# Ledger of designs, part 15: VH-VL binders against RNA-free ribonuclease P

Target 1, 238 residues: RNA-free ribonuclease P, of Hyperthermus butylicus (a2bn08)
Amino acid sequence: MAEARLQRLLRVYVLDTSALTDTRLRSLLGSGSLDEAVRRFAELIASVRIAYGVEVYMPPTVYEEARRFLLSNGVTVQSFEALAAWITIKPPTRHEIRIPASIVRDYVEEVRARLARGLRVAEEHVRRAFEAGGLYAAETASREARREKLGAIIRGLRERYREATRHGMLDSVEDLDAVLLALEVRGVLVSNDEGVRRFAEALGVISIDPPKFISVLQGLLRHSKTGGVAREEAHSTS
Short names: E, the ipSAE of ESMFold2; O, the ipSAE of OpenDDE; V2, 0.75 times the mean of E and O plus 0.25 times the DockQ between their complexes.

## First folded at step 3 (VH-VL)

Design p01 (from t02 with heavy chain S31D, light chain H96Y; framework fv_traxivitug; at its last look DockQ between E and O 0.01; V2 from the best seeds 0.00; counts 0 for: pae E 16.9 > 2, placed apart)
Fold by ESMFold2, look of step 4:
Structure p01 (fold): chain C 238 residues (1-238), chain A 121 residues (1-121), chain B 107 residues (1-107)
Amino acid sequence: as target 1 above (238 residues)
Amino acid sequence: QVQLVESGGTLVQPGGSLRLSCAASGFTFSDYWMTWVRQAPGKGLEWVANINQDGSEKYYVDSVRGRFTISRDNAKNSLFLQMNSLRPEDTAVYFCAREGYYYGSGTFDYWGQGTLVTVSS
Amino acid sequence: QSVLTQPPSVSVAPGKTARITCGGDNIGSYSVHWYQQKPGQAPILVVYYDSDRPSGIPERFSGSNSGNTATLTISRVEAGDEADYYCQVWDSSSDYVFGGGTKVTVL
């Protein structure tokens, strides 16, 4: 049923680290500094929590990562604590969560394929370096020409290796914890990471990016001038 | 289960042409380098050609370069070997093989049954 | 550079140990793979990366590689081990090189 799923979209959210590190945070909250943006984010979450029962969750692993990031970027402890006060810090119950075996199998196969492609890229560039060594031998090429050619080969290796192995892949325990928590609490995952969102969606978890999350919360408050149910007010203006 | 099935081997006259195919199943075909290896009757194994995942790189043993063309169709999970200007020394069982990829390449972890090509008058 | 030399044959009594050598200039700097082929059948990978075994290959198959010689060792040889065995490397020029093969006969 679409209505039941929409109601969860309005009520329960799980943040991954990208929801707190998104560079658009200041602009979306109309703030001149990151510290002020965090305070306004806290006010936004508090307001929707109180007025509409909107719940925002975060795993402890994401909490620690977000804390380190924000404090190192000029956010005061007081501002961070104001934000954290409205977020439910809860570890996923990893021992009890069940994931379809086919999803785990597909993930393992994807990892294997990416590792193999990465090795192939490395082998290709080792071969290119060997062939270039013959063409750029000291007898036929300057030391500078040899160094420039080697540098180009290494740069190509780095570029193709990253493309083959890392792009669009879930590869951190913090991100996994956020997905598992969202699955457990049947919440919407808030993330701007394509690999994290793709993995979550394979498990049936709805995901949205941080700008959409903030826009949804701001929309709820805009339509809640008297503390009534925002869904009914929003439909009356359509 | 990984399966490789070759077909197309037959008797052909010297100078003739022949196209071999290999149908793959049980794995993501487009993720693997694919290879042809041949074995003349009573002789050892000889690598013939291979092709990378998207077909952009192809390599051949010297004795067939310019006469044989390896290709693949990833939509049909199929590997091909077009053999032109055939010679009696090309007479062999031709095997389709998958190059292993886990933390390394250069192994042939699955082989087909082979298809016999005979080049004689 | 790209030639792998194997003895043509090795004879071994049941229950004894067979050692099959693969010689090549500085072969110890390559990863060596080994295949078993029985008459009328496709080859089967039995050892890869010098000493690793695929699933389903019994532990009595083992391998080593150093200097100019790689060795496949079959302990407690059984009649079913009678086959041709090929070593194989990847050449840095993107070629695959097989040894000439060794016929193992179990007497």
Scores: ipSAE 0.000, ipTM 0.380, lowest interface PAE 16.9, mean pLDDT 82
Fold by ESMFold2-Fast, scan of step 3:
Structure p01 (fold): chain C 238 residues (1-238), chain A 121 residues (1-121), chain B 107 residues (1-107)
Amino acid sequence: as target 1 above (238 residues)
Amino acid sequence: QVQLVESGGTLVQPGGSLRLSCAASGFTFSDYWMTWVRQAPGKGLEWVANINQDGSEKYYVDSVRGRFTISRDNAKNSLFLQMNSLRPEDTAVYFCAREGYYYGSGTFDYWGQGTLVTVSS
Amino acid sequence: QSVLTQPPSVSVAPGKTARITCGGDNIGSYSVHWYQQKPGQAPILVVYYDSDRPSGIPERFSGSNSGNTATLTISRVEAGDEADYYCQVWDSSSDYVFGGGTKVTVL
């Protein structure tokens, strides 16, 4: 039983969006283009599914997000659908999935803290804009120079606000669906998003990054055994 | 006018506990974030913990997380730092400071004189 | 900001200008505050939000902040300016960060 459980954990995977949008996919799959990488990824998944029964899942929300990204970055519809053909597209059964109230409580507390930090970042940049505007009040700077200074402050706000509120946090429905589906199918989550992986691990879901996932699948194919046929030979005594 | 007075610093054995207090006067205490900052003998300033106006948000430097608890009593204009599992490296003068300009400005505009905590056998 | 770098000491003659730097990655996008601490005393805020002065701080104290370096400038230095000076920022990922401090010695 424990052995069957371990085999399931090694051969059932759920992909989040980052597993398909990782900028390292091209080099990891030895390809010159993202389209070629997607085709090689499809071949890799097909091979391990056929040879070892490896199951790869993706929720519909992740499918749609990944599709939009890949098609806008030079991947053909044919290449993406060839990949999707070997992935089980299935939504998590949200109504029936349960998570401990303590995890929800901790998440709410963290969101509240992050929102407070985001507000402080915003207030800091409002003060900067006010101060910068004061320096330009004497008509000593051109309209264009003032526009460029304001633009720099706004860019700083956006970057610092994103860092305060989103970095290291579970912050999308797509990511939540991937974690919930992994919990439901009792599989390994494939993600390079720190917040997604932290949330999954709090729920007892094992996670690995996309490079490790590809390495594991390639390794499995290289170390396949061919002598298994003889061991399945059974002799009847009756 | 604005005054912050710390108390509670003393000699404590490693692994021991200690509670520091800070009495505030001269301003509307409940309107301000409050902070504890420490300074080891001959060393620089290190932020320890801060707390928002109503005590619903608390933040800590990593080295004290899980060991120290910041709290406040707005009815008594008092700030507290409960220190547990004390280590020799916690030896420092502990300052109470007000985070200035009302709503969490990130600057410490008023400081108390500090209270010395020594963690040694 | 995980760390703010200050020179450990600065020596300056009376009447001259002292410059104390505070280095940090993209520190120009942060609001930098400066504190003066004399032996046995609590720190005092001398410059806040990069370049503003609290009431009662002489105009000889000024600040700037751009790129990777913030600077506290003390012009026409007096013997009474001898102290330790600390820069400080608030960072959303690491909260309040102080520099290591700079001891300003007059002569």
Scores: ipSAE 0.007, ipTM 0.451, lowest interface PAE 10.7, mean pLDDT 83
Fold by OpenDDE, look of step 4:
Parts: C-alpha cells; sequence; structure tokens
Structure p01 (fold): chain C 238 residues (1-238), chain A 121 residues (1-121), chain B 107 residues (1-107)
C-alpha cells in the first residue's frame, strides 16, 4: 500500500512560480533561450503525460504570475501556450482545505520574528545613513556624491530588509495556493523556494526542486525506451 | 575539446586586490553559465560566484559579497573575478568551472586546473 | 543553510565496494551531484542527478539519493579510485553547496 501510494505520488505534480521562473531553466533543459526552454519543457511534460499519465497542475494564481514573468522575459505566446496546454489549471478548494492550528501558530510566530528583524535592519541603516551624512560628508561631498551614497544605503536597506523578512518564508498567496493544491490532489510540489517547501512539509506534502523534477521526468522516459528495447529484443530471440 | 585555463593567482597582502582570468575554448562560451569555485589548502570545495550567459545575472557566496565581482567577456571567451579587500581566509586555489549544459543546471561538467591565490602579510 | 555531511575518510580493499554517504536534511528532495578529485588535479563530475553518469565514467560508479542520505557507490574499487569525493547540491537559498569531502583510500 505504501509503495502504491508512492507510485501514485510520482504521477501527480504541482508547480509553483519558482519552478518556472528559475533563471537556470535554460540550462536544466539544455536550451539557449528561455523561449526554447519553455518549449522543451512543454515537450517533456507532453511526453510523460502520454507515456505514463503524469499530471502536472498549477493554480490559476501561479499561472498568471508565471505567464507574466515568462512573456516579459522573451517567451513567445506560442511557446507559453504550448506549455500551458499540458498543465492543468486548477484552483485549490480553499474553503474545504483544513490547516492544522499548530501550523498557523508557527507561521504567525515566524512572521512576528521576521518583522522584528526587519525593524532592526531598518534601524541599522538609519544609523548608517546618519553617520554617512555626518558633517564631513556634507561639507566636502558634491551633491552627486551624496545622492550616490544615499542610493547605496537605500539599496542596501532594501536588500537586507528583504532577506530578513521574506527570504526562506512562504510570502505569497500564489505559493500558498500551490501548496494547498498539492495537498488536495495528493501530488508532489515542485519548488525552489525553501520557505514554501518547509511549509509544505509541515502539511505532509512532498516537495522536490525543479532539477529533481526534470531528472525524474527524464528518467521516466529513459526507462520507457530501455524497456521497449528489451521487449523487442526478447521477441526477436524467441 | 573543452578547455578552461585560469590565471592571475599570486601572493598578495591583506587588503590588496587581484584579478583572476579564465580563458575558455572548445565550446560556445556565451551559451553557458560560468562559475568560480575555490579550495583552501587542505580543505574542501566552496562555491564563490557565478554569472549567466550575458552577464545580466551574478550571484555570490555571502563571504565575498561586496568584495568580489564576477564578469565575463564573451567576445574574448574570458571569465574574470575581481577580488578586492582580500583576506587571509581567501587563500585558495580558484577554479573556473562551466555549468553543465548537457548534464543540466546545478552541475559543473568542466573545470580548469585552478590558480593559487595566497593572501598573507 | 543546507549543510551536507560526509565522512572524512573511507578505506576499501581492491576489488571491494566503497560507499560514500552524503547526509542532509531532506536531501532526497534535491538533486545530488558527485565529484572526484585527485591530489593536485581539478574535480571531475562522476555522478549527476543522483544516479546518472557522464560519458567516460565507468559503470562502477553509481549513485542513489533518498530520505536524508545520498550515496556514491564505487564497485570493484581500483587503485586509481583513490581520491577525494564531494557531493554537491543547489538550492535557491544557499545556491551551490558542497559536502566536506571524503577521502577514499584503497588499501
Amino acid sequence: as target 1 above (238 residues)
Amino acid sequence: QVQLVESGGTLVQPGGSLRLSCAASGFTFSDYWMTWVRQAPGKGLEWVANINQDGSEKYYVDSVRGRFTISRDNAKNSLFLQMNSLRPEDTAVYFCAREGYYYGSGTFDYWGQGTLVTVSS
Amino acid sequence: QSVLTQPPSVSVAPGKTARITCGGDNIGSYSVHWYQQKPGQAPILVVYYDSDRPSGIPERFSGSNSGNTATLTISRVEAGDEADYYCQVWDSSSDYVFGGGTKVTVL
């Protein structure tokens, strides 16, 4: 029963946004462009669907985000549609899905902690800005130099603030939808986001990274080809 | 045949700067992500930085961020690592590596022989 | 930050099987790659995506990855297999992460 369940789990996948927006998607699929990568991805999904009945799902929210991203990054509408044709767009049944209160509690605690860290980051950068804008910088630095320095401080603040508050955390409704959908369809979540994966794990959802996902699909196809050759060879020797 | 040849490694004082180069041949350089990996003497491998095909994306290990800059010149089939504010802990053999195309993302399928950077007073 | 743990050393007699483990939290959900490095030489990719072999790598080299442990298996070990072996993964949080390496000694 466990093995059969595991086998079933390997046939249903849910993609989050990170699975499609990974900048290394091209390299994963051996493509020179993102457009080509998307096309190859479509072909791969099509092949495993046809051969093994693999199902790939995506929430509408993830779909829209991915669409926006891919089209804005040089993917043609045709290529995107080719991919979309093999992905089942399904919203999670949000009103029926139950999340344990313990998970919600832990999430709230994490959010609180991160907000506190964000504040500390902001305070630190205010201090740095104050020190940098001190009397010496004001008297000797050109307006341009001051602007540049301020810009650098603001950029640093943004980066560190983001790292403190968002990095490694489930921070979007799109990603949440992906996790919920995976839970509902009893599928494997495909994600590069550690925060999303941790949240999924807490709910008992299995997750894999995009490289693993590609490897699994390619592996399925390789085994199909070898099994077919073995059957043909067995029939010829008989 | 794919070849990667690192150069520029030398002895430098703490706080100094150094620029490493990697000359690539035997493949279409502009099609690949390129990476620097370093190895301290007697220690393991550590990823340092990587750059995408056109140089629009650069990533760094935290310990070198703000000090090191990765760049590339596709016309010259060259990868670079500008190292500023060098520290003794930066002492290592620095390898140029190609991210795998055929073998997929996340792999380093070809490596150079490395160039030794020694940071010492 | 994903930490990959390898034993510092593995000893094996010629003709026997060496197993090198790479431990990590839920490492089975990642793709693991393995590199061989001989003294004074550059690393060589020997296994990629858990169990695939690059062209030119002998079939004696195999890999597996499940749960919290990835394993590189070298069957029919030869003297030439003496080297350091590194496991490696990529994730969005830590980017590229290497294990600490395992020295394989052929007795």
Scores: ipSAE 0.000, ipTM 0.462, lowest interface PAE 14.3, mean pLDDT 87
ESMFold2 (binder alone), look of step 4: mean pLDDT 91; pTM 0.926

Design p02 (framework fv_traxivitug)
Fold by ESMFold2-Fast, scan of step 3:
Structure p02 (fold): chain C 238 residues (1-238), chain A 120 residues (1-120), chain B 107 residues (1-107)
Amino acid sequence: as target 1 above (238 residues)
Amino acid sequence: QVQLVESGGTLVQPGGSLRLSCAASGFTFSSYWMTWVRQAPGKGLEWVANINQDGSEKYYVDSVRGRFTISRDNAKNSLFLQMNSLRPEDTAVYFCAREWYYSGSYFDYWGQGTLVTVSS
Amino acid sequence: QSVLTQPPSVSVAPGKTARITCGGDNIGSYSVHWYQQKPGQAPILVVYYDSDRPSGIPERFSGSNSGNTATLTISRVEAGDEADYYCQVWDSSSDHVFGGGTKVTVL
């Protein structure tokens, strides 16, 4: 029911970086390489734009980030630009966009909570290092084992600090631009990032994940006289 | 002897508000982090919120953020949980617990709990 | 830690050893704590820091934590040990995470 509702009511989508870096893209759009999947994605977007007037947007900041990722992972410039040709690259009009002060307040509160949580992570790892040092004073561990234990504690601190301060939070200009553009064009945000989607929903922006987005587009084409899906076209001999 | 006694649990309608209290004794209340943990009927334990020694730091599980407010009154050795916009899913026994922050974030003493039922 | 996995139940004969597992990705890098809860009662801390016991907890309660599995071991089980047992870790993204609980039945 949610997919049918989106097909009937919504014709505008905004992609964030996660929509193009999803590891499932190869599986969702065909077989073989990521490069082939990107080409099939381009064909899918082109088909729904021509048949149904579906518009797909992304901010320049997302364009640059997605390009960098895809090119470093075996996608050719030609394949990426073929995809980008069917996407409207446009920045949000930041100075004209208004957001409720309550959302800013909640965001500031979350930032403060995460900074304090990061301090707790640091204090916990100081305690662990202190206790580990005491155990090694017993002369039962080699110098190499002591170095590895300290290294493990430091790696644990770095990982848990990153999780405490950044994971699940709107923390980049690229993510913010995608949400603001979706708000401006009154579109649906396509993202698999929990923090980005939560912030978008607080602003009244509907969001879906990349698998649902591809499913919606493929569903639209099943009801078209032109018919077909990217997978079937790719399996032709010519 | 450390004691924690919760109160305030009752039947409330969805969308309603309720304030829970926890009275602490037997330790220097102002020196400890304090926590609320809940348990839905027949279900497991779920952390809800915690608060540092002076009340300047507060953390919440995502599902209650913006609806619940944790606070404390060190002069009265009391911990509070203000619950607004209550949902049927908030039905649970709410436990007050003392948190050992510097000794690895565990709960060494718990109150007996107070039952909150959210139903029409 | 997104989730800590415990078996829903464990049955053990009196005088034998019960083992309750708590599974989580790289859980050996966390400090695992264990709570006992009897029907209608508040939880009590039985093991903290993987293997330490609070004063008043019998020595037959012990714990270990390595790799992807933490274990609470109750040796020489008594009828009074019948309860629900929960593991718990502190995780920076979720703060405190509890396992789903294991009901220990003494038969």
Scores: ipSAE 0.000, ipTM 0.397, lowest interface PAE 15.4, mean pLDDT 83

Design p03 (framework fv_traxivitug)
Fold by ESMFold2-Fast, scan of step 3:
Structure p03 (fold): chain C 238 residues (1-238), chain A 120 residues (1-120), chain B 107 residues (1-107)
Amino acid sequence: as target 1 above (238 residues)
Amino acid sequence: QVQLVESGGTLVQPGGSLRLSCAASGFTFSSYWMTWVRQAPGKGLEWVANINQDGSEKYYVDSVRGRFTISRDNAKNSLFLQMNSLRPEDTAVYFCARDYLYWGDAFDIWGQGTLVTVSS
Amino acid sequence: QSVLTQPPSVSVAPGKTARITCGGDNIGRYSVHWYQQKPGQAPILVVYYDSDRPSGIPERFSGSNSGNTATLTISRVEAGDEADYYCQVWDSSSDHVFGGGTKVTVL
């Protein structure tokens, strides 16, 4: 009985961008290309909507971000729109949604800590560049080799700074919209972003990652009234 | 999953040669600096060599410079350490490690190690 | 700057705080990284760039670095923290330098 109640409660999902850009999608859906994975994902969502009335939402900001990413990574317009056709695109009503001051306070505190970490990363790379300059003054004959080394240090700084300040942090309007929409429709947020999920949890929003989401949907179809798909090939060859 | 697996460690006589291999999986191998670190029995960790993403830059600890050569094959996701003119003092477990996206600065992923014994 | 000095051993009772020091001239000008190694196992990075923690490392592990001494602090010590701990820096004159290691015993 508790299981039937849980299934009714968990029929509404909201996708953030990471739900559609997860590099594991190709593997999880058993496909050779991202375009094929997107088409299979569309079929999966369509199937659970028809069989169980599962509703899947995304805000317009997530729609635009996901579209831009997928189209630049080999997904056709037709494949993306086929997926979007089974998803309800709706903005959160931002002016009516309220966030507790305690959550804002905690967010500000974490931003402060991450900015301090970012400063340390910057100072470390300044130290690295200074020491590299001393070393390469003796070893590196060409000015071009020194420029390449500096470029590598700058690339390392950018990557590490991004990790220090943005990893595990809610830092985009698209992600915020997904959380707010999930709160508004009383749905489950689908995201692989730790910071987004932590923020959602603080607001009382249940979240799951994209692999879990796909697993749940496939499980629903496998255990539906029609039952799981048997090996028809093996049966036919008897 | 991110994994490094070393192989090639064995018993070698002083003056001999040996090549160690490290197989990488679960990450874009060609995007990282890679490192060899060794540990003599009952002793501490000692950095041996590191190599940049494309193999154009290599650095060695003084005691192995000229005797050891670090190399990589990005197509095969493999790191190598060619050890020549081996000495008893080179006896150690040799670990393959991934640089934390830097110049061989910190090492976030380590293999299990492979034991090299140099003895007569 | 080619030598980092660690105490050979530190004993700590469960639930108490262990402090492992790493001494070096002007070590506060370098970034210090810390590794945990249990017998027969590969090292694990527990603190990097003086005070940052990798994902999966509990908040009980913290670090500091100033002047001539860097310190790894393990609060609320558990039996599972018993291991050898190594500090490490990059130095332009000697490349990567590891400390001699500190054996932490939880009793």
Scores: ipSAE 0.000, ipTM 0.388, lowest interface PAE 15.4, mean pLDDT 82

Design p04 (from t02 with heavy chain Y101F Y103D G104Y S105L G106S T107G, light chain S92Y; framework fv_traxivitug)
Fold by ESMFold2-Fast, scan of step 3:
Structure p04 (fold): chain C 238 residues (1-238), chain A 121 residues (1-121), chain B 107 residues (1-107)
Amino acid sequence: as target 1 above (238 residues)
Amino acid sequence: QVQLVESGGTLVQPGGSLRLSCAASGFTFSSYWMTWVRQAPGKGLEWVANINQDGSEKYYVDSVRGRFTISRDNAKNSLFLQMNSLRPEDTAVYFCAREGFYDYLSGFDYWGQGTLVTVSS
Amino acid sequence: QSVLTQPPSVSVAPGKTARITCGGDNIGSYSVHWYQQKPGQAPILVVYYDSDRPSGIPERFSGSNSGNTATLTISRVEAGDEADYYCQVWDYSSDHVFGGGTKVTVL
């Protein structure tokens, strides 16, 4: 039914890793630690699922990445599993998902352009290092001064190469899985990664950032409250 | 929020000197390359000089090399441009701009309002 | 890249599409950024890395870059889009290079 599809679109979300690593998560959930934030996030997701039937999905690849990050940053196994209990862990059916060839063509063209830019950046910095080395061979500059100059050139290379090749690019399996799962379940992607969100948009997938996602869920819970509390909260923001 | 405020622009005679300042706030100043860009009255934008995070790398457009010196004071969140041997063709609005390296940007994500330098007799 | 070439002016009617070109040898191998400057104001970044848009910039602004030409496209033009537009690239030999600028007039 058309009604079922509409409800799915309005109540289904897919998380990528950035939804759980956003530096604003602690403050948005009013918590003093990342572990507490994860527990409060679990409570929030559980509440909207019970009250509104909101479904939250995550691919296994994102689950593993998020788990690894959170456990290495002070989150307990118990807190993470409490969150995961309210999230549907499901891989996208990659072999059945179809995307327009025009999107693949555009992606290939962009990758080629970025690789060409990256090579040029690398070549320019090789020339720069060669020229700088020649100057230091002619001077009595200290070993420390030479190392500082080399370090500055390498830092510049890394900055410009990253700009040329990585910025705004969909470049991980975890990110791709999140987009494909969102497309498959006809859900909203939750991500703060520009490249991921742009790729999702090209496929017709709506995306929002983690702060907006939390705001939407909290807003839903406010609308479920009895008139007095709902009016008071509306008043505080009006 | 990011803010850049230039100061120091004034009328100077040819051959004179002038120091421009840029006060930065709202971000970790020491983490960014900083740049001066100028615009002559009714003309386009021209890159003048840039400086890396710790001041160990400085680059200049050919026409100002040897006359202008870019510097920074990370403790005071300030960027400077010392201009010597000024010429009438240096007349321009001078903008302070941030290079967004942290956001992988080889361009300028934030600009100050500019300060006018007029070099005339 | 020593020189980036832009047309000095582009005239467009409200609601139509404006296209501003930025020409340079093998410019498709560089990342192109675009700036909007209104009279008496500082430039603002409107498109970065060829086609990306900063937060707060309307989706009517888009960009492309291939071969020897980069293009800034402004669809459904509004009077408030009247401004000077500049392209810019970074190159080791010349550092930052700006185009000459294009004055967009909405008439």
Scores: ipSAE 0.007, ipTM 0.413, lowest interface PAE 11.8, mean pLDDT 83

Design p05 (framework fv_traxivitug)
Fold by ESMFold2-Fast, scan of step 3:
Structure p05 (fold): chain C 238 residues (1-238), chain A 120 residues (1-120), chain B 107 residues (1-107)
Amino acid sequence: as target 1 above (238 residues)
Amino acid sequence: QVQLVESGGTLVQPGGSLRLSCAASGFTFSSYWMTWVRQAPGKGLEWVANINQDGSEKYYVDSVRGRFTISRDNAKNSLFLQMNSLRPEDTAVYFCARDLYWGSYEFDYWGQGTLVTVSS
Amino acid sequence: QSVLTQPPSVSVAPGKTARITCGGDNIGSKSVHWYQQKPGQAPILVVYYDSDRPSGIPERFSGSNSGNTATLTISRVEAGDEADYYCQVWDSSSDHVFGGGTKVTVL
């Protein structure tokens, strides 16, 4: 436990898409709308950057994904740009970043296991569809009833297949870019995604969820002024 | 018609070795994942190991990794568990179970179990 | 670490309904299977894929799974339903995970 390392870890952060698309963002920032939450988030990041030199990064791939999501969910261009102004948009230097072969081996092994499990999920739903089709034909079911049953089986397949193959797994370039950028800038990854966080931690990258991130920033402001008290006599939360 | 019959359970000393067998009948054995699940006396069920259709994929619970080896012989419709460096905590009834070929990780048929006692 | 929490015991009168819970973080996103085990016998599958029943299992057995809790429901309980019941899921970190088991006592 080194004081210098701890101080550094509290001051450099990398956001993945889930940090900005978390359904709790409105309540985390005490606002009634997502647009207002984004504006308050911009103010918080600006405050910690100006006062304490806190740096917040995100890769361009995450920026584009977050922008599309927020703009389609009632956030104005002006509000998003106000937030982006205080975030450093930077791609990871992929060709220079090196990772241990053991991590690649473990990842390949996990992918293989999940592909096998995904195949089992697919085969189960093919069996269920086949059996259901026979039952409906025997019972003289309508076209509408058969389509509804098929739809239910397909929805079950999609949900169980995602659980078997994607849940808890690093499987997008946006997520990988966030992890690689965090490794490169030696920062803390902010993510609500189990698979992303697990992969980051295997690389030695510390990760926290969005509620913890907000809490750490607010705590940093308070403790910088009062030397460690949870509440302070002088205002320092913004 | 599906039947699974375990054998090989006996009393062994700590540090000893034992091989369990499971004879399968009434289904196309080579089309199914197979698993071993154990139950210590008066305790709950614990997954031990599983193996895919052709034996190319094998998985183990952490506490037995490196000590136990799961294998199968599809020509003889048989599943095996080679247990080495046995410890008192390995004392349990060992069940052979079929994982439905296109199932969702459930065990649809189980054998009666074979008791392994590790004691001096 | 993925842990499935079951109550150690449930008591129910004949003809009434027994409910056995299986708690786990985000268990509603997983497929839950249920096994019945009588003393000295092998377990048998009674509910799979949250709510499906194998051939030969009475309709009195049903299941549900949402959020952080899966439930096995045994309606119109009979003396022959007295047994230990185990829930089970596949977990990405641990492969197959069993709950600790629930002893159902009738009467």
Scores: ipSAE 0.000, ipTM 0.399, lowest interface PAE 14.9, mean pLDDT 83

